# VH-VL binders against a2sq57: the designs that were tried, part 7

Target 1, 206 residues: a2sq57
Amino acid sequence: MARKKQSGGRKVEGWKAKNWYKVHAPEFLGKQFIGEIISSNPENVPGRVLTVSLGELIQDYSKQNVRASFKIMNVAGDAAYTQFNGHEMTKEFVRAMVKKRASRVDSTITVTPLGSTRELQVTITAFTINHARLSQVQELRAKMVKVVEDSAKEADFESFVSAMLKGELSKKMFAECKPIFPVRRIEIIKSESVSSAADRAAALIR

## First folded at step 6 (VH-VL; framework fv_pozelimab)

Design h8G
Fold by ESMFold2-Fast, scan of step 6:
Structure h8G (fold): chain C 206 residues (1-206), chain A 120 residues (1-120), chain B 107 residues (1-107)
Amino acid sequence: as target 1 above (206 residues)
Amino acid sequence: QVQLQESGPGLVKPSETLSLTCTVSGGSISSYYWTWIRQPPGKGLEWIGYIYYSGSTNYNPSLKSRATISVDTSKNQFSLKLSSVTAADTAVYYCARDSYGSGWYPLDYWGQGTLVTVSS
Amino acid sequence: AIQMTQSPSSLSASVGDRVTITCRASQGIRNDLGWYQQKPGKAPKLLIYAASSLQSGVPSRFAGRGSGTDFTLTISSLQPEDFATYYCLQDYDYPLTFGQGTKVEIK
């Protein structure tokens, strides 16, 4: 049923009116409705994080096991607007990628997209078809890190995040790692936004 | 069945470049690592280096300054060049498939070997 | 480079004997170890990979065990065709390195 704003006639002495806020995704992801939250005070709405299925948000069934997180930055009327906060593939989905006799290559790095004051910590995981030797593991790790770092130097925050979430970075890493050693799958399985001092100060003011 | 066959000169003069070719038959050279191993008469085995079908190489540090391995996928061949040879390079040279990456079988198929004697 | 040491360098045995060859790595190599048989004038042949996995077509009398730094190859009942030189190989990292070999001779 449709939610309505409460009028003054519903207040009782000592009780506080509660309002529903419609939360929207960032503009670069279409400002789609991603959920509703309830609060009696607009000041308590910014800073909250909502997590939604990426597959539903971008209309891609292959991303059903990816969760995207959004942090509310501001409120205007009954609408709340967010910025990208991170993503992760479900634990179950990542666990299912592990195969017998194959190797797993992991790396966690922090990147700063072109012109951005915001940092993003990303976790890259590669799965080989068969067992890999130490030197190949090291070479694959170095190559996948370089691809992601180079991509961040060439794209602004929104473009980088979009490429990451749509699998464009995974496709590029796969193509560049293939000449080194047989790879079955490479994914950025997790990302997390790192807040700057300026962003924290701005959020505290309004 | 995959078969490997070495070919090249049996006698090389000191300071010259030793050149050997391995021809692969019964299977594709693609998707595998290909390697050279040598064995001096009466001694043990020494790994020289590999080439992946993409052209990526790795060499034993003891031979890195002198060894070059190349691959020709259209001819199903890969080759070894070893420069500035001395009597210490006299050995039986083997080519072998390393199915590492497509399986876990290190050096699973070998050529018959070719004796190279370095002598003036 | 990872050094591989085999013992003994040679041994004499009779048909039907149990033969044991040992291989030791200078550092941990997990189970990335293979065993090879070489007969005079022939190329080496892969017997065992991943320390204990028998290669297709190799008789079950050959068995490997071990992990980390210490590895063993056993031939449970030596046959006439088993008189040969045996080599271990670590394939954990490059350069690949072989043991010095163990010659199994008729007594």
Scores: ipSAE 0.440, ipTM 0.746, lowest interface PAE 2.5, mean pLDDT 87

Design h8K
Fold by ESMFold2-Fast, scan of step 6:
Structure h8K (fold): chain C 206 residues (1-206), chain A 120 residues (1-120), chain B 107 residues (1-107)
Amino acid sequence: as target 1 above (206 residues)
Amino acid sequence: QVQLQESGPGLVKPSETLSLTCTVSGGSISSYYWTWIRQPPGKGLEWIGYIYYSGSTNYNPSLKSRATISVDTSKNQFSLKLSSVTAADTAVYYCARDSYGSKWYPLDYWGQGTLVTVSS
Amino acid sequence: AIQMTQSPSSLSASVGDRVTITCRASQGIRNDLGWYQQKPGKAPKLLIYAASSLQSGVPSRFAGRGSGTDFTLTISSLQPEDFATYYCLQDYDYPLTFGQGTKVEIK
């Protein structure tokens, strides 16, 4: 539907006719309606990012504290279609995982899923039951990284993201780290899409 | 009350394998690190290695090529094997619990120690 | 490996005296240091963990202090049963390493 919106005073661009676009999640996450945006020009719609609760999107309220971000790639009629851009656990939720006299092991890595031109920067956090010694911290970090990197080598972009968001990677990391040192919880608390070498090369042309 | 007790031969011939067992009583072997430490007569303490109840091990680099620690959770025991022994391996051998992973106390319970003499 | 150096190697003191033993790590170990008492013919006994925390059942006359590389164990009023060798242990990283020991002799 076309709608008129007032943009302010005399020196601003004035009145424009606008259309509403219904934004949909990627097909591998159910292609669900995730929100509406308004624009006067469909060419200005691609590139926008929307953030929604993962719990709402996948109908799993245990994931209410996870926000998933989607970047609009194209428009067809009044519908806009997205690709996964990243996720983040809320600061409140992560803070609640910290317990007195426990260790927190963090690692940020960049992975390229099998056959993908897109890269993901992933932040992994492990929380131990008690304070860990240096070699154990290093071994836990190495194991967490290996599990995530091995998973990326075996799965395409959509399958990797699905496993990450649904907690399958966290479960695998926990199982692999448990024999090293007592761990309470391991999570991928954040991911974000990053420019690939191909994207950088393309940018230099234009 | 947790108690640890070492057992094994007090005499071992050079080039043979030293074999010791630690029996844990008064508590479960689960959720702890279990450690071997030795002390040559009149000298200081040397950490040999640990085993986590899951079977994961770590060894002092000076002994890694010869030392093997194993755990038997069904018998509440863990054991040390040290191959190719020499007179330099003559020491009192202690087993100990390392509670750091589950509580906060390093090496909080020790066995009484057993003297192993390497001699022909 | 992290090297632990104790001083003095031995000392003699009278009952009621304040005794201080020092332990130095070759690198920073945070507060990951314990103190152990070994009486002749017996296994070591944990006195202090995390540099300054007194183990349950250990008399309050024992106190640990320090962080990073420099640590001390103090016995505020030496008793006859305190005749022993004292060892520090770093548990910051593997291999775990002990100081060479300090022998405390009561006059």
Scores: ipSAE 0.438, ipTM 0.729, lowest interface PAE 2.4, mean pLDDT 87

Design h8P
Fold by ESMFold2-Fast, scan of step 6:
Structure h8P (fold): chain C 206 residues (1-206), chain A 120 residues (1-120), chain B 107 residues (1-107)
Amino acid sequence: as target 1 above (206 residues)
Amino acid sequence: QVQLQESGPGLVKPSETLSLTCTVSGGSISSYYWTWIRQPPGKGLEWIGYIYYSGSTNYNPSLKSRATISVDTSKNQFSLKLSSVTAADTAVYYCARDSYGSPWYPLDYWGQGTLVTVSS
Amino acid sequence: AIQMTQSPSSLSASVGDRVTITCRASQGIRNDLGWYQQKPGKAPKLLIYAASSLQSGVPSRFAGRGSGTDFTLTISSLQPEDFATYYCLQDYDYPLTFGQGTKVEIK
């Protein structure tokens, strides 16, 4: 059969209807609408990541230079629900914090919040007023790491992420580091959800 | 302009504690690192340690067990105590400012130095 | 601790001579190096900071060069007031460490 009788012409296996899914932030961040995605297969929706302005999400103008990422976990009807996947400050914003002849102290650590099976890799950056010597850089780095690690041991995943995004951890790091060396600013400039040991084991069996 | 002046006994007996004070004038002791340096007669310079205005200290490992530096912001002074002295501690002792500005000026102002002789 | 090796230990020179003193660090210290002048009976005086930056009030005949581990102090035309002992200092890390000194004496 060279031609088929079908509405609108010849349609083969490749033609599919696409559906719109409304993506929502996690409940602890207000379950706010963060965007729409299109897919012809709802099974292909979980696992996708969306990035939005944190300032827009929580209606806080001071967070306009922070981007939060959310990973879709499940779909119910035309709604998709996410979990926090990470954040980062824009490259332009971070670069604007750098001053000549001052020091930048960086540290990347992985923390597991209390009772959580999820791990979070966070990057802490401190900007000093003056050029710091090596031992002072090392002491500042150790203190920043300790503050963040201690906070993770005392808070569940959602509480830890909330404190991080609200700047509470940055405030605590600044207070603890100020007596060591003159510090201008300390920020957690990036966080990224990492696979748990269980998730990695499960991936090997797929 | 900032000036530093060392003071304290010029003679200390072996096994006793050497005690020196540095008086800062022409500027505040706040927000700077303040250091002690010594020089045995005819020899080179040895950094002893620092104190930051917050009270934080750091010492040369060779002297850490015996050295204590303290600061008194109300008197605009900082002090060095060195315990259990021996003849090897005979030296000219200098106090100095370590400017933490940008750029760093390492040891940019010095006191005139005070000779401390350890002898019985 | 970072060891600073200075050479030569002493040198004899005449007024007008070009004098070169070297300083070597046991590990990389970037440009965190200062040069100091000490005259007999006096406290050291900062000449150069950040390896090559001339301190205010110091004559332009003094010049510092280098980065990492190898550093040089040059006096392009020695003057009578320049006869002194010169020390390098690394301020990259604590404890701060000085070279053993170079005595510049009259020929």
Scores: ipSAE 0.338, ipTM 0.684, lowest interface PAE 3.4, mean pLDDT 87

Design h8Q
Fold by ESMFold2-Fast, scan of step 6:
Structure h8Q (fold): chain C 206 residues (1-206), chain A 120 residues (1-120), chain B 107 residues (1-107)
Amino acid sequence: as target 1 above (206 residues)
Amino acid sequence: QVQLQESGPGLVKPSETLSLTCTVSGGSISSYYWTWIRQPPGKGLEWIGYIYYSGSTNYNPSLKSRATISVDTSKNQFSLKLSSVTAADTAVYYCARDSYGSQWYPLDYWGQGTLVTVSS
Amino acid sequence: AIQMTQSPSSLSASVGDRVTITCRASQGIRNDLGWYQQKPGKAPKLLIYAASSLQSGVPSRFAGRGSGTDFTLTISSLQPEDFATYYCLQDYDYPLTFGQGTKVEIK
């Protein structure tokens, strides 16, 4: 669990009151307490990001090597409420998945869940049992991308993120890729919240 | 111990469909790629295509419009159909197992081959 | 499609000779190259896989070398039973492609 350091240094000129804000996960992930932050001004609280162990958050020991990030969106009283900002599997965990004389298939795509104003950039990695030929690597990559894109078109932001973090998308990709070539493991190893397509288009015009 | 054996007519008339079956014994057809290769008399080897036990296929672009490979896992067999044949399709046809990686070998078991002559 | 060029197209050698056959790919294929022996009237037989790995049951006089685009098969001391045509095969990508073959004539 993330925590703010309490030991302070020098006092600035003038007195300032500091308040603790209890940060909560989004409702679709249980709205549970994920950490505390301190601030003298509630206007400075939104926009901060906290990273926590996914395994602890969803009570799943198999997810101890996954970290989830949450961005504070608003404050109500002494509580701060967040939205999902991304996740990442640890470098050591991903490295341990690499096997000698097997293929690794990577793809990074941006998806917009159904009805969402937000986009997610996701990185998918597949590991085969034996080395795959170029066309099979390309077919596996296309299939795993299609599965993730189709899932995003059929699920709202919260449902998509939940399926991704709980491994449902990995399970679906595995099942769809199995008829193409022997696959050992497929994971979405990283996700990151990104600006909307409209925001990106606006940036290009400026 | 795996063995493959081709079967089918040795003579096909021009414009008709060439049909061959490969029977696999000594092992399961599942989990492997199964392929057809041909060799015209006195010439080299040409890869025709593969089928994975799931039904996924891939064909040599030169033959894709005419070739169809199918698999019957219950009979441990896979088959080749080549439509609209001409004299250029006269060849010895081989079936073979294709497996990947250092513990799994490309084209590691072959049938004996069957000569198919396209003639009126 | 990846083109495989073999040389020579044929050669004659005496028993005990060292024979070298070369194979060149039109693009990089890593070590995804196999060598096959075909005796008259028989199906091809896998000799070497992954460019240099000897298939079980194949005599140690056969050796493969190379990576990327240039590959060789050597027979260190030719025997009478080595009369055959030898083919290289790239299995880096589909369609799989063979070299045109090298006929080894023994006398």
Scores: ipSAE 0.415, ipTM 0.721, lowest interface PAE 2.6, mean pLDDT 87

Design h8S
Fold by ESMFold2-Fast, scan of step 6:
Parts: structure tokens; sequence; C-alpha cells
Structure h8S (fold): chain C 206 residues (1-206), chain A 120 residues (1-120), chain B 107 residues (1-107)
């Protein structure tokens, strides 16, 4: 399962033995062993991203079709420590949710959890029981966006991500959308960690 | 089989509020949109508005300022109130089920209609 | 609002005739179109939904076609009970709007 995901340059530093680094998930997800990577230079280990099954990580087999990504932040000895970088439901799993004569309502938004310097871009998808009229599509989209945005205002990064991955946000969106139109399922099918608004603003002046 | 029946006064004075009730039998009012449609004598059909069993409503912009639809799930009924009526509101009023979202059938069951005449 | 225009406004036909009624939407409505039959003094009755799907209990001589903006209702062999007024309805968006109606009269 060890996999090197960085395409860094080479330096002439003589002959060095390559070392294996054990990568661990963040504390809020149990600090579980998620894989190994190999490198001859520990300075080149931070920044790499590993993807694992969420079902395996949290030991919930109903989540086997969800992939969670982790970015290595630092190394201590032979251990590498990560932060949450995003998640994605497999394309196969999402496609299986599509039903004939039903509507799919998508929205991609960026949220900044309470007190966080990190932003998270999330993609929300709602599946209706049957075909939805244009006005209902628009109202469902607005409502699911508001639920997710309100949740982000009230939870720190780890709490927000935990609620998202455990399906608490999906449950809340479903309850709020059900009075508007018959919905079958609402999911946050993807998330990706992005730089803060301040970091993006700084990048624009460079 | 689902049956809908309109009830209410057949004569309403100008400037007053028209009030109609639709009673649903043979099926649950839940999980459907319930609508009012009207038809002036000798003319075509005009959609008034809907209520979802949850209480969510939508109205034809032409009637939005005067129309109110409400639902009483305990009585399996929904109602229409139309304020400030004029002779132009004289019509046969129909209630109908819209299976939109559940079964794909738009306006699949209708009441028999009730004639409302606006006159002094 | 989406405007629905029917043609013709009326037609005269004999039993056994093939009758065609056209409905046009002012904008694309996919296949979100229904056809209704109304007899004098009665409520409208759903004949066809989703442009071409025949409602249960409706005779197979009724057929709907079309998508987008142009729709047709055909009665392949007119029967005595088919003399009525026919309405199209777009259910793509609110407010729901009906065509002005087509009266099918005995010749």
Amino acid sequence: as target 1 above (206 residues)
Amino acid sequence: QVQLQESGPGLVKPSETLSLTCTVSGGSISSYYWTWIRQPPGKGLEWIGYIYYSGSTNYNPSLKSRATISVDTSKNQFSLKLSSVTAADTAVYYCARDSYGSSWYPLDYWGQGTLVTVSS
Amino acid sequence: AIQMTQSPSSLSASVGDRVTITCRASQGIRNDLGWYQQKPGKAPKLLIYAASSLQSGVPSRFAGRGSGTDFTLTISSLQPEDFATYYCLQDYDYPLTFGQGTKVEIK
C-alpha cells in the first residue's frame, strides 16, 4: 500500500538509504495507520497526499464507497502525521444513486469552519424521488446550501468534517428539504481542502 | 379510489373573501401537492396555486396578493381563500391532486368543481 | 410565465376520423406536458402525461408526441365519446399554464 505521490526534483547528495515512513490519520479520526511511503529525504515527505477507504478508517463498512484523502504535514522519526484534505464518493456509487425519471440537484460551495484558517470546497448532491420542476430544483439547492453554510458557522474544522463524513449533515439537509419536495437522498459527495480566502487574496497580488 | 370534493358558498359579494374547502377521501393527503384551478364560464383553465402537505405553498403571480391556500392533515382537507373578489372571479373552482414528485402524474385526480358567482 | 398555444381552437370531425391537435410552448419544457379531456359540465380528465405516456384506463387511440416546444395529441379513430374540449398543460415550471383549449365538435 506504500505509494510515493510526489514528483520532486533530484539533488546530488551522495548515496542515501531510503526509509519507510508510517502515515497516520488525524487525531479526530482515530490516528489510525493509513499507509507507508518511502523517501531518502524526510524534507520531501510533507505535502504528499494519501487516499484510503473511509469505511476501513472508521470501521464502518457502509462507508466503503467513500475515499478520504490526507495530506502529510510533518514527520517525527519514522512517523508522518496528516491533516484531512478531502473526500470523494466513488463514481460508481454516485451513479448507482441515479434513478430513471428522477432529478439530480448539484451545488458546489466553499465553507470556512468556525475559527479555521482552512477552507473546504464541498459538492452537495440531492436525488429526488421523481422529476422536479425548475422552481423546486432552485429551492432545494438554496436550502441544502444554507444548511451546510450554517453548520460551518457553528463548528470548528474537525467537528464539521466529522459531521460531514458521518452523515450528520446529510441527515439535516434531508430533514430540511423534505417539506419542500419529495427527496430520496442528499449527500455531500466530495470535499477538497483549499487555501484560506486570505491566502488566495495574497496569491492574487504576487 | 381517491375522491376530491369541493364545498363552500356558491355566491360571494364583491370585495369580500371567497372561501372553499376540498375534502380528500380514499387516500392520504400526505406526500402530494394539492392544487386549485378555476375556469370562468365558457373560458379556459387557470392554475391558482398549490399546497404541499407540509404547508409549503406557491401561487400564480396573477392571484398571489389575494390567494391563500391552507391544509389540515387531521381532517384530510385543504382550502382556498381569495380576498377582494370581483365579477372577474366568477368561475367554476376545482381542487385537484398533483402527484408531482411521487408518481409523475400532473393533476391526476380532480373534484367535480363548484360554481362560485360574485354578485351583489 | 410559460405561454401555451394550441391549434386549432376548434375542429369538426366525424366518427372514425384521425384528429390532430398541436400545442406549442413559448420556451423549452422538456417532456413536461400533459393532455386533458373536458366534457361539458365535467372536470378535466388526465389523458397523457410526460408528453407521450398514456394514463391508465385511457383508450390506446389517444397518443401524444413531442418534446421541447412542439407537442401533438392524436386520436387515431375518433369515437362518439371523444367529442370534447382538449387542453395541454406544461408542468415544467410554476405557474402551471394551460393552452387555451381545442374544441372537437361533431361534423
Scores: ipSAE 0.412, ipTM 0.721, lowest interface PAE 2.6, mean pLDDT 88

Design h8T
Fold by ESMFold2-Fast, scan of step 6:
Structure h8T (fold): chain C 206 residues (1-206), chain A 120 residues (1-120), chain B 107 residues (1-107)
Amino acid sequence: as target 1 above (206 residues)
Amino acid sequence: QVQLQESGPGLVKPSETLSLTCTVSGGSISSYYWTWIRQPPGKGLEWIGYIYYSGSTNYNPSLKSRATISVDTSKNQFSLKLSSVTAADTAVYYCARDSYGSTWYPLDYWGQGTLVTVSS
Amino acid sequence: AIQMTQSPSSLSASVGDRVTITCRASQGIRNDLGWYQQKPGKAPKLLIYAASSLQSGVPSRFAGRGSGTDFTLTISSLQPEDFATYYCLQDYDYPLTFGQGTKVEIK
């Protein structure tokens, strides 16, 4: 024999009905509609990641081959709001950058923007016009890494990400590397948000 | 039709600075790597260093403390200064172009060379 | 620095002979190797780049082979104008380094 136990208000209105949530980009990227997700559980919406064409997001056709990912942080009504989670140039686009008799210089680093508790792992790739000698490859790698690290020390998370996605960091790396060796193109081809242990534990429960 | 011509004193006293200039004609000094090489009488070739037209340099570690290469794009010239010379620095000094394009051509054009004797 | 060992230091040959010169690098240099010809009193002349690519204007009797650490220059039918000193050069990394040279002398 049991009496009905009262609960501490864990129930949410509409819990058992499926609802559509309109997902919006962060304010610093225009707060644009980026997609819809469906869930019967509002608590299960935060933590999900959506990927959208950067070209569509910033209305620049030249960036159609760049995909940006956003993690939902909170829900208000039928709207879901996100934080930048990373970006990646499409595999076919990066493959098209490879040229015969040229060198490719890769580096992956983790940066912490000014005043941020969030870290970002970025992959930088440089393509030279001609084959580069080993010391030139090493010098190019060191210079492009320094430019990105210095930029992160001087910009908050949103300003750093904006500069990265709009190609400002690529332009700065190109200008700094040009005196060292003939460079055709330098890009940050990938970025990925790095979460703390506490954030990972919270995500596993949600 | 690119031509390189070395110029400078044929005799340098021990402990002084050796100074050579390479004049490039028939083409621009811009966009290429420009190199100094030397050859002691009866011996092999030794790479001294390069300069990129931007001013970026790289030197043979054996000579880095004494060698300085500079470029003057307005005169279409680049030069070598080698300080604290000794008899071991007696050599024919060559300037050369390190060409690039769709194919990298190492040291594809050379000057005729100039003999520098270190003696008092 | 990458050390280039060239052999032999000298050889004697007759017109029409096949001659082979060997060059060994102290570490892997891919195909970043050139061959140069130097006649007495003259500047060196580029014959072969990228280990096996013949420079424009160089006779087809000159051939380069090899990759990594072991390289050869072959002159298939020696001509009178080929009597000279030959040098290999690694251009994989700075400082650029030359072999000690091989003098090809008339027999």
Scores: ipSAE 0.429, ipTM 0.735, lowest interface PAE 2.6, mean pLDDT 87

Design h8Y
Fold by ESMFold2-Fast, scan of step 6:
Structure h8Y (fold): chain C 206 residues (1-206), chain A 120 residues (1-120), chain B 107 residues (1-107)
Amino acid sequence: as target 1 above (206 residues)
Amino acid sequence: QVQLQESGPGLVKPSETLSLTCTVSGGSISSYYWTWIRQPPGKGLEWIGYIYYSGSTNYNPSLKSRATISVDTSKNQFSLKLSSVTAADTAVYYCARDSYGSYWYPLDYWGQGTLVTVSS
Amino acid sequence: AIQMTQSPSSLSASVGDRVTITCRASQGIRNDLGWYQQKPGKAPKLLIYAASSLQSGVPSRFAGRGSGTDFTLTISSLQPEDFATYYCLQDYDYPLTFGQGTKVEIK
């Protein structure tokens, strides 16, 4: 039960005036500690973005190749609080999903969750077991887009993001696409927060 | 070895519905697309449509309003119904398996064909 | 729909001859093209898939070439059993479409 002694170590190049802020994930993802950031002025902390492993954040090792990004919105004491900013599967992980003689179907869409002023640009990709004909590719693309758009119309921002990150949307897309053509895997490989029309209008007015 | 066999009436009256069944033996109906093709006497081949074993269908736009393909996995059969027939529908009707995708084998097994004559 | 045009519509040849049949697609279909042989009163039989790959059991005298829009089927030394009608098929997109056929007749 030994305790570590407090240390006021030497700082050699301008770091002595700076403070560390503990950055926390949004409440809907458990408010987990996701990292530390350094600044001499708390007013300069909001707006910064941190990226962490999703697998560690939600305690699911199958998602270790997914990175989630969070934007700091406000500071309280030595704590900084964030909003979800996006996610991305590593390029290596996505590339490893490609198989010989299989098809890849991609689509990028922008969705506005129910009651949200925030928009998300999401990239969906489906990998088939066998090579698909053009009409099958188009039908798969239309179906997976519809599932994601319908889900966004029925869920608030936090619920939509949670469903997306936990794989609920991937399961729904798979179930809807399976009767069309043999699908091996469907994923939302990337999402990115974008300004809404209202946010852009507000920025113009100040 | 996979074998396909067409069956159904050889004579259909104008304005009625022709109905054909294809029985698959020697292999599973699962994981494949099953298709109907026709050939009017002395003419070329025309693709009618497919059914995936899940029940999903696609039809030639020229026949879409009249054609219906269904599958019965318990009997290892799939069927074609073509409504409102005319003399132009007189043809030999073939059923075939489409193995496309696994190793690029389009229409690799065919039934022997059955002649359907549309006549009053 | 993708239109498939064969040439010639018919030809006369002798045993031992080299025969070439051409198939042209109205748009690019990659190598999603097959060749079929049909004898009188019988169902078509797959000879070549993916433009150039021989189906199992098909004699090596049959060869397919081409990609995109222009394709050929060659029979290097015609045998008596090769007198038949030949069809090309694009399987790039639905509806699947056949060429009008080429009848290979004995001279």
Scores: ipSAE 0.276, ipTM 0.672, lowest interface PAE 3.9, mean pLDDT 86

Design h9F
Fold by ESMFold2-Fast, scan of step 6:
Structure h9F (fold): chain C 206 residues (1-206), chain A 120 residues (1-120), chain B 107 residues (1-107)
Amino acid sequence: as target 1 above (206 residues)
Amino acid sequence: QVQLQESGPGLVKPSETLSLTCTVSGGSISSYYWTWIRQPPGKGLEWIGYIYYSGSTNYNPSLKSRATISVDTSKNQFSLKLSSVTAADTAVYYCARDSYGSEFYPLDYWGQGTLVTVSS
Amino acid sequence: AIQMTQSPSSLSASVGDRVTITCRASQGIRNDLGWYQQKPGKAPKLLIYAASSLQSGVPSRFAGRGSGTDFTLTISSLQPEDFATYYCLQDYDYPLTFGQGTKVEIK
């Protein structure tokens, strides 16, 4: 976790002085300031992950219970630039979706957005109004997976992530699942960036 | 209060199609599952299939090739057609609702049933 | 399809008796089991859903137990209006399947 600290004051003296780096979100999410990292060696800054409230980042406070993670990729001066690493809905928020005798349908899949060298592992969960029977659960799972997979085939990495985080994919899954069984809510509750299968296979040969 | 009532011919000739309609009153046919069940004289109950108000259907594999269920939301009705009937299809036919809500009540409202006899 | 087997096929009992009917599923169905009462010439009536939950308006002398594959319906003190045929139904998966029925007859 990174703390926010106001820059200023006297020059730090000494050969072991630490520097503050201002971390920025990716451009497709507004390149907004998301936190500060302190380090004495700029080479130790890339690779670190910061987690921030999505609601604050995209100025949609209905999403304050969603946490987005960003991995620092490079440093330029005192600024650090990130790429999207994943997201997760808080446990409290997900618990609020659970209803007695309703069904929960979960699926974890890996998608490769159009033209992307990066894969994204996403966890989809649907909450029904009623207790669903096994074949209805299977049909709901198949439909929500298909919606997400089809969306990934038609959007680049940034567009796919944006649609996911803004709830566009959830709306589409809801609309397509509604004719199958009464659904109260469908969400992508978690995502995590992973290396591409091709890159992983190439590394194993080398 | 929700009521279901079956209607249709009580006699059907072998090889013809039996056609039954269930009329729902006292409640909307929307946002529910509607099902057909049959019972041959002196025997047990057999589930035929369901229809969701959206038109989505599911059928008992034993009857899938012959059964068709349709829904007409404007008339608050759903119907069963069973093709190529034989004497084995002689039964009392019931329509029923699969309830919905936060609690699940399977087959909680039934029609009174209608006897369909298949004979030459 | 999930096979539902009831036992006994019939039984004779007197008013005030405790009656137990058993239902067995060919595979695990969790608690997705209902019990229905059918009187001659009438449609079946839902008594119990989710294996043990009493439907509104059903007398408390009716009780369901069980989970997985083995289920029972108990009538603690049989009344004259309870002479009927009883069916179990699994609603775990489609096609929905009923037991063959248990006829409760007067002694």
Scores: ipSAE 0.381, ipTM 0.715, lowest interface PAE 2.9, mean pLDDT 87

